# VH-VL binders against 7-cyano-7-deazaguanine synthase (queC): the designs that were tried, part 10

Target 1, 227 residues: 7-cyano-7-deazaguanine synthase (queC), of Persephonella marina (c0qst3)
Amino acid sequence: MKQSSSIIILVSGGMDSAALLWLAKKEFDKVYAVSFDYGQKHRVELDFAKKLTEEAGVEEHFIAEVPHLKGIKGSALTDRSVEIPSEEYPEGPPVTTVPMRNLNFLSIAASFADIYEIENIGIGVHSVDSPYPDCRAEFVSAAEAAINASSVMVAKKKNRITVYTPFLGMTKTDVLRIGLELGVPYEKTYSCYRGTIPPCGECATCRQRIEAFRSVGLEDPWFKKER

## First folded at step 15 (VH-VL)

Design d6 (from b1 with heavy chain S103G)
Fold by ESMFold2, look of step 16:
Structure d6 (fold): chain C 227 residues (1-227), chain A 122 residues (1-122), chain B 111 residues (1-111)
Amino acid sequence: as target 1 above (227 residues)
Amino acid sequence: QVELVQSGAEVKKPGESLKISCKGSGYKFTNYWIGWVRQAPGKGLEWMGIIYPDDSDTRYSPSFQGQVTISADKSISTAYLQWSSLKASDTAMYYCARHRGYGWETEPFDYWGQGTLVTVSS
Amino acid sequence: DIALTQPASVSGSPGQSITISCTGTSSDVGYYDWVSWYQQHPGKAPKLMIYEVSKRPSGVSNRFSGSKSGNTASLTISGLQAEDEADYYCQSYDSSLSGVVFGGGTKLTVL
């Protein structure tokens, strides 16, 4: 049965956010989506995000521009002079770190939640050992507290905004299995940080995706051969 | 209303330079890819290349790489197509067109300029 | 660039349905759902009629429909009208060339 509540999902066009979107469509009455244009090299991901939200049938899909993140030097995702690494992510925050990215994104999503009186904000965090500080469970908990302390809707209605993190404590493979069971169209998802078509197959994100499919006995739709 | 307005028809001689323009209005110009499409007399459409005006990320068809320069001036919402040395074979209609997608690969041209006829003859 | 294959011309009578084919390869038309169709009247710029194989932009009549099977996309125009007389171009993305490709065009004549 659907809950009688609403959720806004952060949708990047990638595997984890797609799985979250399909799960949310099953679990909530009204599903909204928000995606972010922050000048990332892989802007094509937003086209995949739009295809996913259209297929899922969301109430609205917002594209939020984040202009202060455009051209930030020192990040491989926004600085043209910094190469996207081919190697496994090193220990600690990788060169692909955009400063405070998910803090910015959650605060913007919270603004939409206040305006539309949405009580849930969904994010596809599953990483117990994420290389990005703003993808970890402690960060999510702190952000939820700050959102509730700042929310006009919460103050007015005396309710609570929940940051919905159903994949917390799961592996990439666990999340993929859930998405396959839910019928996520993974051929319509995009993970490559280099923004190429076809995906590069060699950045850390592409390699993680390929390995996740192999772990469940499948080939990544982007890299499979006819059987 | 989204509108792309191109510069007027040009009559040139071989060896001359030329820069034609495409001015966008009715939308945030910097958020959309602008492509250039050639149509030789009596022929079909040929993709020449595309530019993202915000950062000048430019991609060329292999057939046109090194043959033309695509540029943009985001301060006046204008994209350009230019030749340093025109050839008679450059005689064609040239369209600018907006891609609707955030990337340039997955979406169509949703709005087109009226076209600029370039005639190169001695 | 290699053009997608379309018939040079098709014709039909008012009220009939016609179909225009666009044949490519597994690296373009057969590569996902990146197929679009444009209508071009003489002396005018092309107009987008169909995108993502079968979707219509706002303001395009539902008499225009699109489909794809394998490496061949199709544009179908039902209830043919005189104003449908135009050139029609398909367009796709060629993943092997990393570029946009167009079909050679089809002249539709309404008899």
Scores: ipSAE 0.381, ipTM 0.767, lowest interface PAE 4.1, mean pLDDT 87
Fold by ESMFold2 at other seeds, look of step 16:
Structure d6 (fold): chain C 227 residues (1-227), chain A 122 residues (1-122), chain B 111 residues (1-111)
Amino acid sequence: as target 1 above (227 residues)
Amino acid sequence: QVELVQSGAEVKKPGESLKISCKGSGYKFTNYWIGWVRQAPGKGLEWMGIIYPDDSDTRYSPSFQGQVTISADKSISTAYLQWSSLKASDTAMYYCARHRGYGWETEPFDYWGQGTLVTVSS
Amino acid sequence: DIALTQPASVSGSPGQSITISCTGTSSDVGYYDWVSWYQQHPGKAPKLMIYEVSKRPSGVSNRFSGSKSGNTASLTISGLQAEDEADYYCQSYDSSLSGVVFGGGTKLTVL
């Protein structure tokens, strides 16, 4: 059930973007990908993103640099003086928040959409109560409106750009189930914010990943004795 | 075309300091890890460590931790390997090499410098 | 101080196939699919021949192929030619060392 359309997917190399990528290959005629180098400690994720897009067979995989985020202090993901916490914060945006990360990313992806006349921009945000403000439905709606107001393609063709967020009402476990059904090679995904090999197993994203696998009766491929 | 050009051969005495260089060109130097590899005469390749020039994130092989300093000057696209006090056992060929990936664990070294021969003799 | 084990030497005649083994552990070759092979001619820097176990970079002959089973990776050279005479090194990442590891090297002699 292919749509007669195209999509550009934000691909980080993690579980959620991998599931979205495999879903998009099923649902769209042409699939493009974009990944971002924003000075993250875990830049190795881009290697995993490239392997995933190669295996999925995307039309093109862009790597966009976002150097101004590199200069931002106070985020554990980009500031080497700030530790990646071992324990999840109970309330509010975590220290791993990169200011307006998805706003930057969606605007760049929208530029590619205009150039390649791509009608859909996919982002793997899930859980409506996410602690990251730029992973919520309110943000997605506002970003979509801004993109459509700014798009030369929309103005010329009188069409519309849709921000495709199929996972928004889902948990990490729900997204994992979808990816397993789609055949996502989870051994080729990477989630760790610390950028270590093997993944640290201690940061919030590692713990969430491990728990998601356990909740469906599986072991995370990274934390088996034999991978 | 991607090139790594290393400084010339060195003849030193034990106890002297030394800093050798590796200049990258034909690519965005700050986007790639640069590693250092030692090859003692008649021996195999030994990984010494690696640096990300953009922020100087540096990792050392356990065998070389505290024995050498790896550094970079991104303004001139140059990585360095430095000894504060050379030993006769430091006599070897030293290669710099560019790591293919965005990280350094998952991908090979795709481009190598020509090598710098360091001879430490009394 | 070699973490991966290779035979010290192998030999073959022109036109034959030969295989060079690279044996590691479950913390490197047995765990990761990031095995690379380098060719080094005398007096020259190493050259990448194989990466990710079996992939060839552009410009490398399809006579070179790679595989892995368990803790052992293999480089196979078919249709052996005089120019193949060189030292060959395997490489992996080892998580117990948190570092890059090389094999000890194998000298290939073409008879």
Scores: ipSAE 0.478, ipTM 0.806, lowest interface PAE 3.0, mean pLDDT 88

## First folded at step 16 (VH-VL; from e1 with heavy chain E107Q)

Design e5
Fold by ESMFold2 at other seeds, look of step 17:
Structure e5 (fold): chain C 227 residues (1-227), chain A 122 residues (1-122), chain B 111 residues (1-111)
Amino acid sequence: as target 1 above (227 residues)
Amino acid sequence: QVELVQSGAEVKKPGESLKISCKGSGYKFTNYWIGWVRQAPGKGLEWMGIIYPDDSDTRYSPSFQGQVTISADKSISTAYLQWSSLKASDTAMYYCARHKGYGWETQPFDYWGQGTLVTVSS
Amino acid sequence: DIALTQPASVSGSPGQSITISCTGTSSDVGWYDWVSWYQQHPGKAPKLMIYEVSKRPSGVSNRFSGSKSGNTASLTISGLQAEDEADYYCQSYDSSLSGVVFGGGTKLTVL
């Protein structure tokens, strides 16, 4: 009988997944990571994700390719003809929506969990009013049910798989405070959807990050005057 | 194993066009950025630019913007460096090199071609 | 062109340790840890020796090590051997230029 807990974390290289990774290292005995190459304009985030998982000391870091998402038209994240907006997102799902992205990602992570007998799948979703349907509590609950109904590990009476969402219901600022307390190296995280180095500072994601730091009395490490 | 094989040496006159090639093998060509680096005789390495063959996303050094064209044909796993009108100052060794990272900024060139010597003289 | 600053040459005897410096600015070497080192023998293509300041690719001798302090990166070769005689280039990304920058190169002579 196992006397340890394990988790596989979806790691994008951004602030929320970094905070989740550091929290998981504190809360779980074995931490695995998975990141996804789905043709996103900001593929450089994967270089940052690998740096974070190396520093955190994960058991393994898988990079899963999702080739069917690479050519999808109409999403600013995968369609080179659609610009990443500079302004705040309008009401409803933004142009950065990739259809069913987290459903694809969780199903792939669940395959790793089933094979490696990992009891938990971690995802850094927060804010229940997210404009992305696949970042909401209702989605997480349905996905967990589907994963457990599909699991060979569950069918063999070993254990169930839990989708671990410790930030659900929190603000970006709340998650940042947790990460700061845990010692997350935010200078090694990357949030820009345009994929530029340095980050563009102009897209909604960059501005949200900058504001989160300012709301706790800090400057974003990427945009400090003293950098 | 991973290999970059470049086209052979060229001797040209000023004003002629030229297109040199770099064929990648032993890896998934469309998954990696390919850069071009110039080395003039007796001089150091100069970054010219880089291309992502899957979608032809191309970046140029300011020193070479408008001076050369970088392109790729992913169906034959080949990147190209092209001049429309050569100058004597283009005499140099030209290397192609594969970039290690998912982006083009954070990592080194891990595999290099053997080089193509271009000589431009009257 | 813009180049990171390296000494033009350095020399050492077999068995000694030598260090090659690479000095840039806060927009390149002083940024995050994206400094690499290449070895180039005469008539040959460059070979990657060190990346991310201090990491070695598979197949590179542990006699090669790297470090960084402020705007200066260093390549150290211990137990110097005749085969180490080559040109050495550092490399970084430079955010002010939005491009890759090499050092001017250092000729290592083994006496």
Scores: ipSAE 0.643, ipTM 0.848, lowest interface PAE 1.9, mean pLDDT 88
Fold by ESMFold2, fold request of step 20:
Structure e5 (fold): chain C 227 residues (1-227), chain A 122 residues (1-122), chain B 111 residues (1-111)
Amino acid sequence: as target 1 above (227 residues)
Amino acid sequence: QVELVQSGAEVKKPGESLKISCKGSGYKFTNYWIGWVRQAPGKGLEWMGIIYPDDSDTRYSPSFQGQVTISADKSISTAYLQWSSLKASDTAMYYCARHKGYGWETQPFDYWGQGTLVTVSS
Amino acid sequence: DIALTQPASVSGSPGQSITISCTGTSSDVGWYDWVSWYQQHPGKAPKLMIYEVSKRPSGVSNRFSGSKSGNTASLTISGLQAEDEADYYCQSYDSSLSGVVFGGGTKLTVL
């Protein structure tokens, strides 16, 4: 079912946002994208995000700078003095946590939605047991309420902004299956938190990605000898 | 208008130190990788290394690791290439160049400095 | 130390099309779609002509095109003009070096 309305998708260049992007192209008439430069070590992901949105054929792809997140110390994603772990995620929020990351991102995406009169904001959060608080249903519901209470468009048009989260409650393998059916070019996605080329294969996100492909009987495209 | 302006030509003796500069303007200097490329007389281009000025993340070609120092001063939008002890074989043109994208691996050098000719007497 | 392989020279007459090859390995040209081409006139800095195998920056003539097959990338110049006479370098990322590599360069002579 293709809706006649528009959506803006948060695109990181990773597997989940790619699957969401391809799903949104099937489900919505106009698809916009926004990606964030927040000083992450893996900034190369933005080049992959741009390639994905180019291939999907989005209406426009915004790159939003979030410089105040760049100055935050203690996160392995933005602070070079903090090592990216090779081990499995520890109990509780991992050292890769960037404070309020998805809240910042959704509020910025909501600003674009308000100005361009886009009624849907897509984010590829999944798994109810996520170690990140800002990937859970309670967060999404609260963020949506705050966005609607703040929106000038909603106040004028008496419509609603929906935070579209079709993967909530799914595993990474579930999302991968959906993306494979949709034809997502996974060789053009990037998941590594260390920002290396090729991906390091050792960080938690690389290991989860490799295992997801293995669980569906495939090899991760990054580790094949021939493309 | 993106511009990279390099320091002037240098004539040096073997054993002397040298630090040459590359000043970027017309863009947000801290958001782009800056690379250094050597071109010996009559020879091709050789990648020496690269720096991300915001946090000084620096990578070197294996051929130049330990041979030069790449640094940056983001407060004045300037990158540097430095030798502690020049050799006659260091005689070359040295270019700084900016990477187009967010990762240095994925994208080209889209803007180049004018070059700094370094001559080390025989 | 590792360089992409280019012919040392090529030549063509005005109006002709010519192709310059750039051969690497599966750790660079063969794996990544990040091949770039630079034009360098005598005494000048290099100029970006092609990136991501086949894309042209703004202001570069559509006479310049790029392609790739296997471990070999190609730069094609159609409708040769006198000002095309220059050195041409290909460039890629190489994962075995974790670094940027250039080709050895090709001198184009317009006859």
Scores: ipSAE 0.603, ipTM 0.835, lowest interface PAE 2.2, mean pLDDT 89
Fold by ESMFold2, last read:
Structure e5 (fold): chain C 227 residues (1-227), chain A 122 residues (1-122), chain B 111 residues (1-111)
Amino acid sequence: as target 1 above (227 residues)
Amino acid sequence: QVELVQSGAEVKKPGESLKISCKGSGYKFTNYWIGWVRQAPGKGLEWMGIIYPDDSDTRYSPSFQGQVTISADKSISTAYLQWSSLKASDTAMYYCARHKGYGWETQPFDYWGQGTLVTVSS
Amino acid sequence: DIALTQPASVSGSPGQSITISCTGTSSDVGWYDWVSWYQQHPGKAPKLMIYEVSKRPSGVSNRFSGSKSGNTASLTISGLQAEDEADYYCQSYDSSLSGVVFGGGTKLTVL
């Protein structure tokens, strides 16, 4: 089709999804967003996601519940008995791994894409810094194939759904530079896995965020001494 | 239609225990923080604490830590405020209120109960 | 400062615009854009009028507006009406308390 420039993007309220949101607003005519309530300890991130989508001016922002992930023990993100680590990510999947998270999220986003006839699904994965299997190119390729095989829209229209992953070969710092040039309001993003206000500054995601800002010669807006 | 319905007025003596309730309806009770707010006669609003009913994550104002117990029974969509030993200074109107969003820090109280008047006198 | 400072009272005539101030610190109003305002008529529960500094919930008149500068938030009521006579409270999150903080309240009298 000549004018098929719509996208639905996964927005968590963090740095990477904010950069994707601002990039998508530049690159696509219509931008939709979806966020997920899966029982994460850092539920406040959804309030930041809503603020970001309001400021970016998306067509619609869906909040999808994923209650089955809430009941699964063993992830620090959903299980209150499992501590959020203060240490660096180990090699391999960390305790913060939610089983099959991006597979669940992409399949739900694909349902919205079918209903709204959206041909692009955006996710802010970048594999260089991530220990998670569901942030790798081979996962994205497999998920895209499954989505296209399942899509009623694709079956009827003989078109294709693309999983848009512009950050896949990038570091956290690379993504931050893109967002800074796009004008992402990073003071309005939230990354802390502990869900505290202010962010804890100690969990792996807070430490990665702080280091990314320092690596480009900036101070993280959340941890500035004065605002 | 979101509604918070509180238990009726109480007249108590110093030293007695008390548990007042706040029942939520018209929304998914486990998805929202519920707070308790005190208003002494002729005085302003004072935040006591808050609970997330799904997992009972509970936070208290420093002024009320150890003075009251906030709890919830998600099976009946009800939050509670409880004293083990009332004082005359506990005489006040007590409101429960729901937070609008997912984080209690970032969002207002969008729905309030009608209030429970507690009077503590000899 | 563990409470937000509001004037004890303010008055105005019908049709006038009035403002109510709410002054906090850098650990609440000065840092966060999460200031809310509540209206309370005698014997009634508070009602949310403004949140996130300047947003109105559905059903709240556009005569109510909010703003913030530095450590001070303001509620403005334009076209003052008799039914606006009530107590008004501001509210914020305060990181030094890790909790919610209210202002002391302002009694608005419509003359």
Scores: ipSAE 0.589, ipTM 0.829, lowest interface PAE 2.2, mean pLDDT 89
Fold by ESMFold2, fold request of step 20:
Structure e5 (fold): chain C 227 residues (1-227), chain A 122 residues (1-122), chain B 111 residues (1-111)
Amino acid sequence: as target 1 above (227 residues)
Amino acid sequence: QVELVQSGAEVKKPGESLKISCKGSGYKFTNYWIGWVRQAPGKGLEWMGIIYPDDSDTRYSPSFQGQVTISADKSISTAYLQWSSLKASDTAMYYCARHKGYGWETQPFDYWGQGTLVTVSS
Amino acid sequence: DIALTQPASVSGSPGQSITISCTGTSSDVGWYDWVSWYQQHPGKAPKLMIYEVSKRPSGVSNRFSGSKSGNTASLTISGLQAEDEADYYCQSYDSSLSGVVFGGGTKLTVL
């Protein structure tokens, strides 16, 4: 069901943002997208994100450059001197953490929302399975408060910007089931942190994706031998 | 206006070294992969490899791995193709080209240099 | 030496439509929509005509169109003109080789 409203979706090209995109096309009248070039090793994800938003039929897809995040060393996703792990992390934020990534991204998306008078900002975080602090409910609540306090649109119109997070109470498997029902073309999504084609199959996000498909009795489309 | 300007034609002898250049202008040089493409006389296009100038991430075609060196100097917006020991079979036109968008695996070459003719003769 | 398969030559008269094929495998042309086409006049660098199967860069005539079915991509030139006489190359990424692959090229002659 559509609302008479608009949303801007943070789209990475991965399976969670794809599920959110397809859900938003069902739930909102106008859907915009924003993706970020922050110097990640897997920049090819942006080409997949663009294909996904084209297939979904978004109003516009913005690419925002955030080069300063690469200059802050120490993340495996942006710093070539830090290897992307093949194994699970024991505890604490993983080395793939980009400092304040989703805070930066939400604030930039909020700028687009303010300019285009968009009342909803969508992000595909789910807290049950995520090791990243900027994917948790307490972060989302704080970011939403800051966005509303900062928005010229909200100040003038006495409306509200909502950070739309429909997956927060869900596992990755739950999100995958939703996307399958919505008809998300998962063979056209891309999640690999190493940025290889085909995906490496070894990094944390590749393993999580493969396991999610197995848990619903399917093979990951990237790793099927019959096509 | 995006432009790639390559160094001039070269006439060399077998066994000599050579480094040719490709200077980009009119865009953020560090934001795009730069590829090198070979075209032997009367033949088609062959991909040699690519570089991301921001961090020098470099990939080679299996056919050219170990035969050439691709490098870049982002301070002067220039990519290079280098041979340590030329062979007569290296006689060809060499193009540099910019990849469109973000992935070299997915996107085409949207802008091409004018080419550098390398002639290796005894 | 690995090349996508194109006809060596095609010909047509002014005003006609012609189609150039580019056949690969499921690891390149067939796996997704990442096929491109280039035009190359004698003595000149290639020029991008079509990307992502069917998209045209700004400044390319709408007489050029692209399509794909299975492992075969096609470039169609409608309303053929004398200046269309050139070599045409298709291009894809091949996942089994982890590299860019071009077609062997097609010489278009305008009669």
Scores: ipSAE 0.516, ipTM 0.806, lowest interface PAE 2.9, mean pLDDT 87

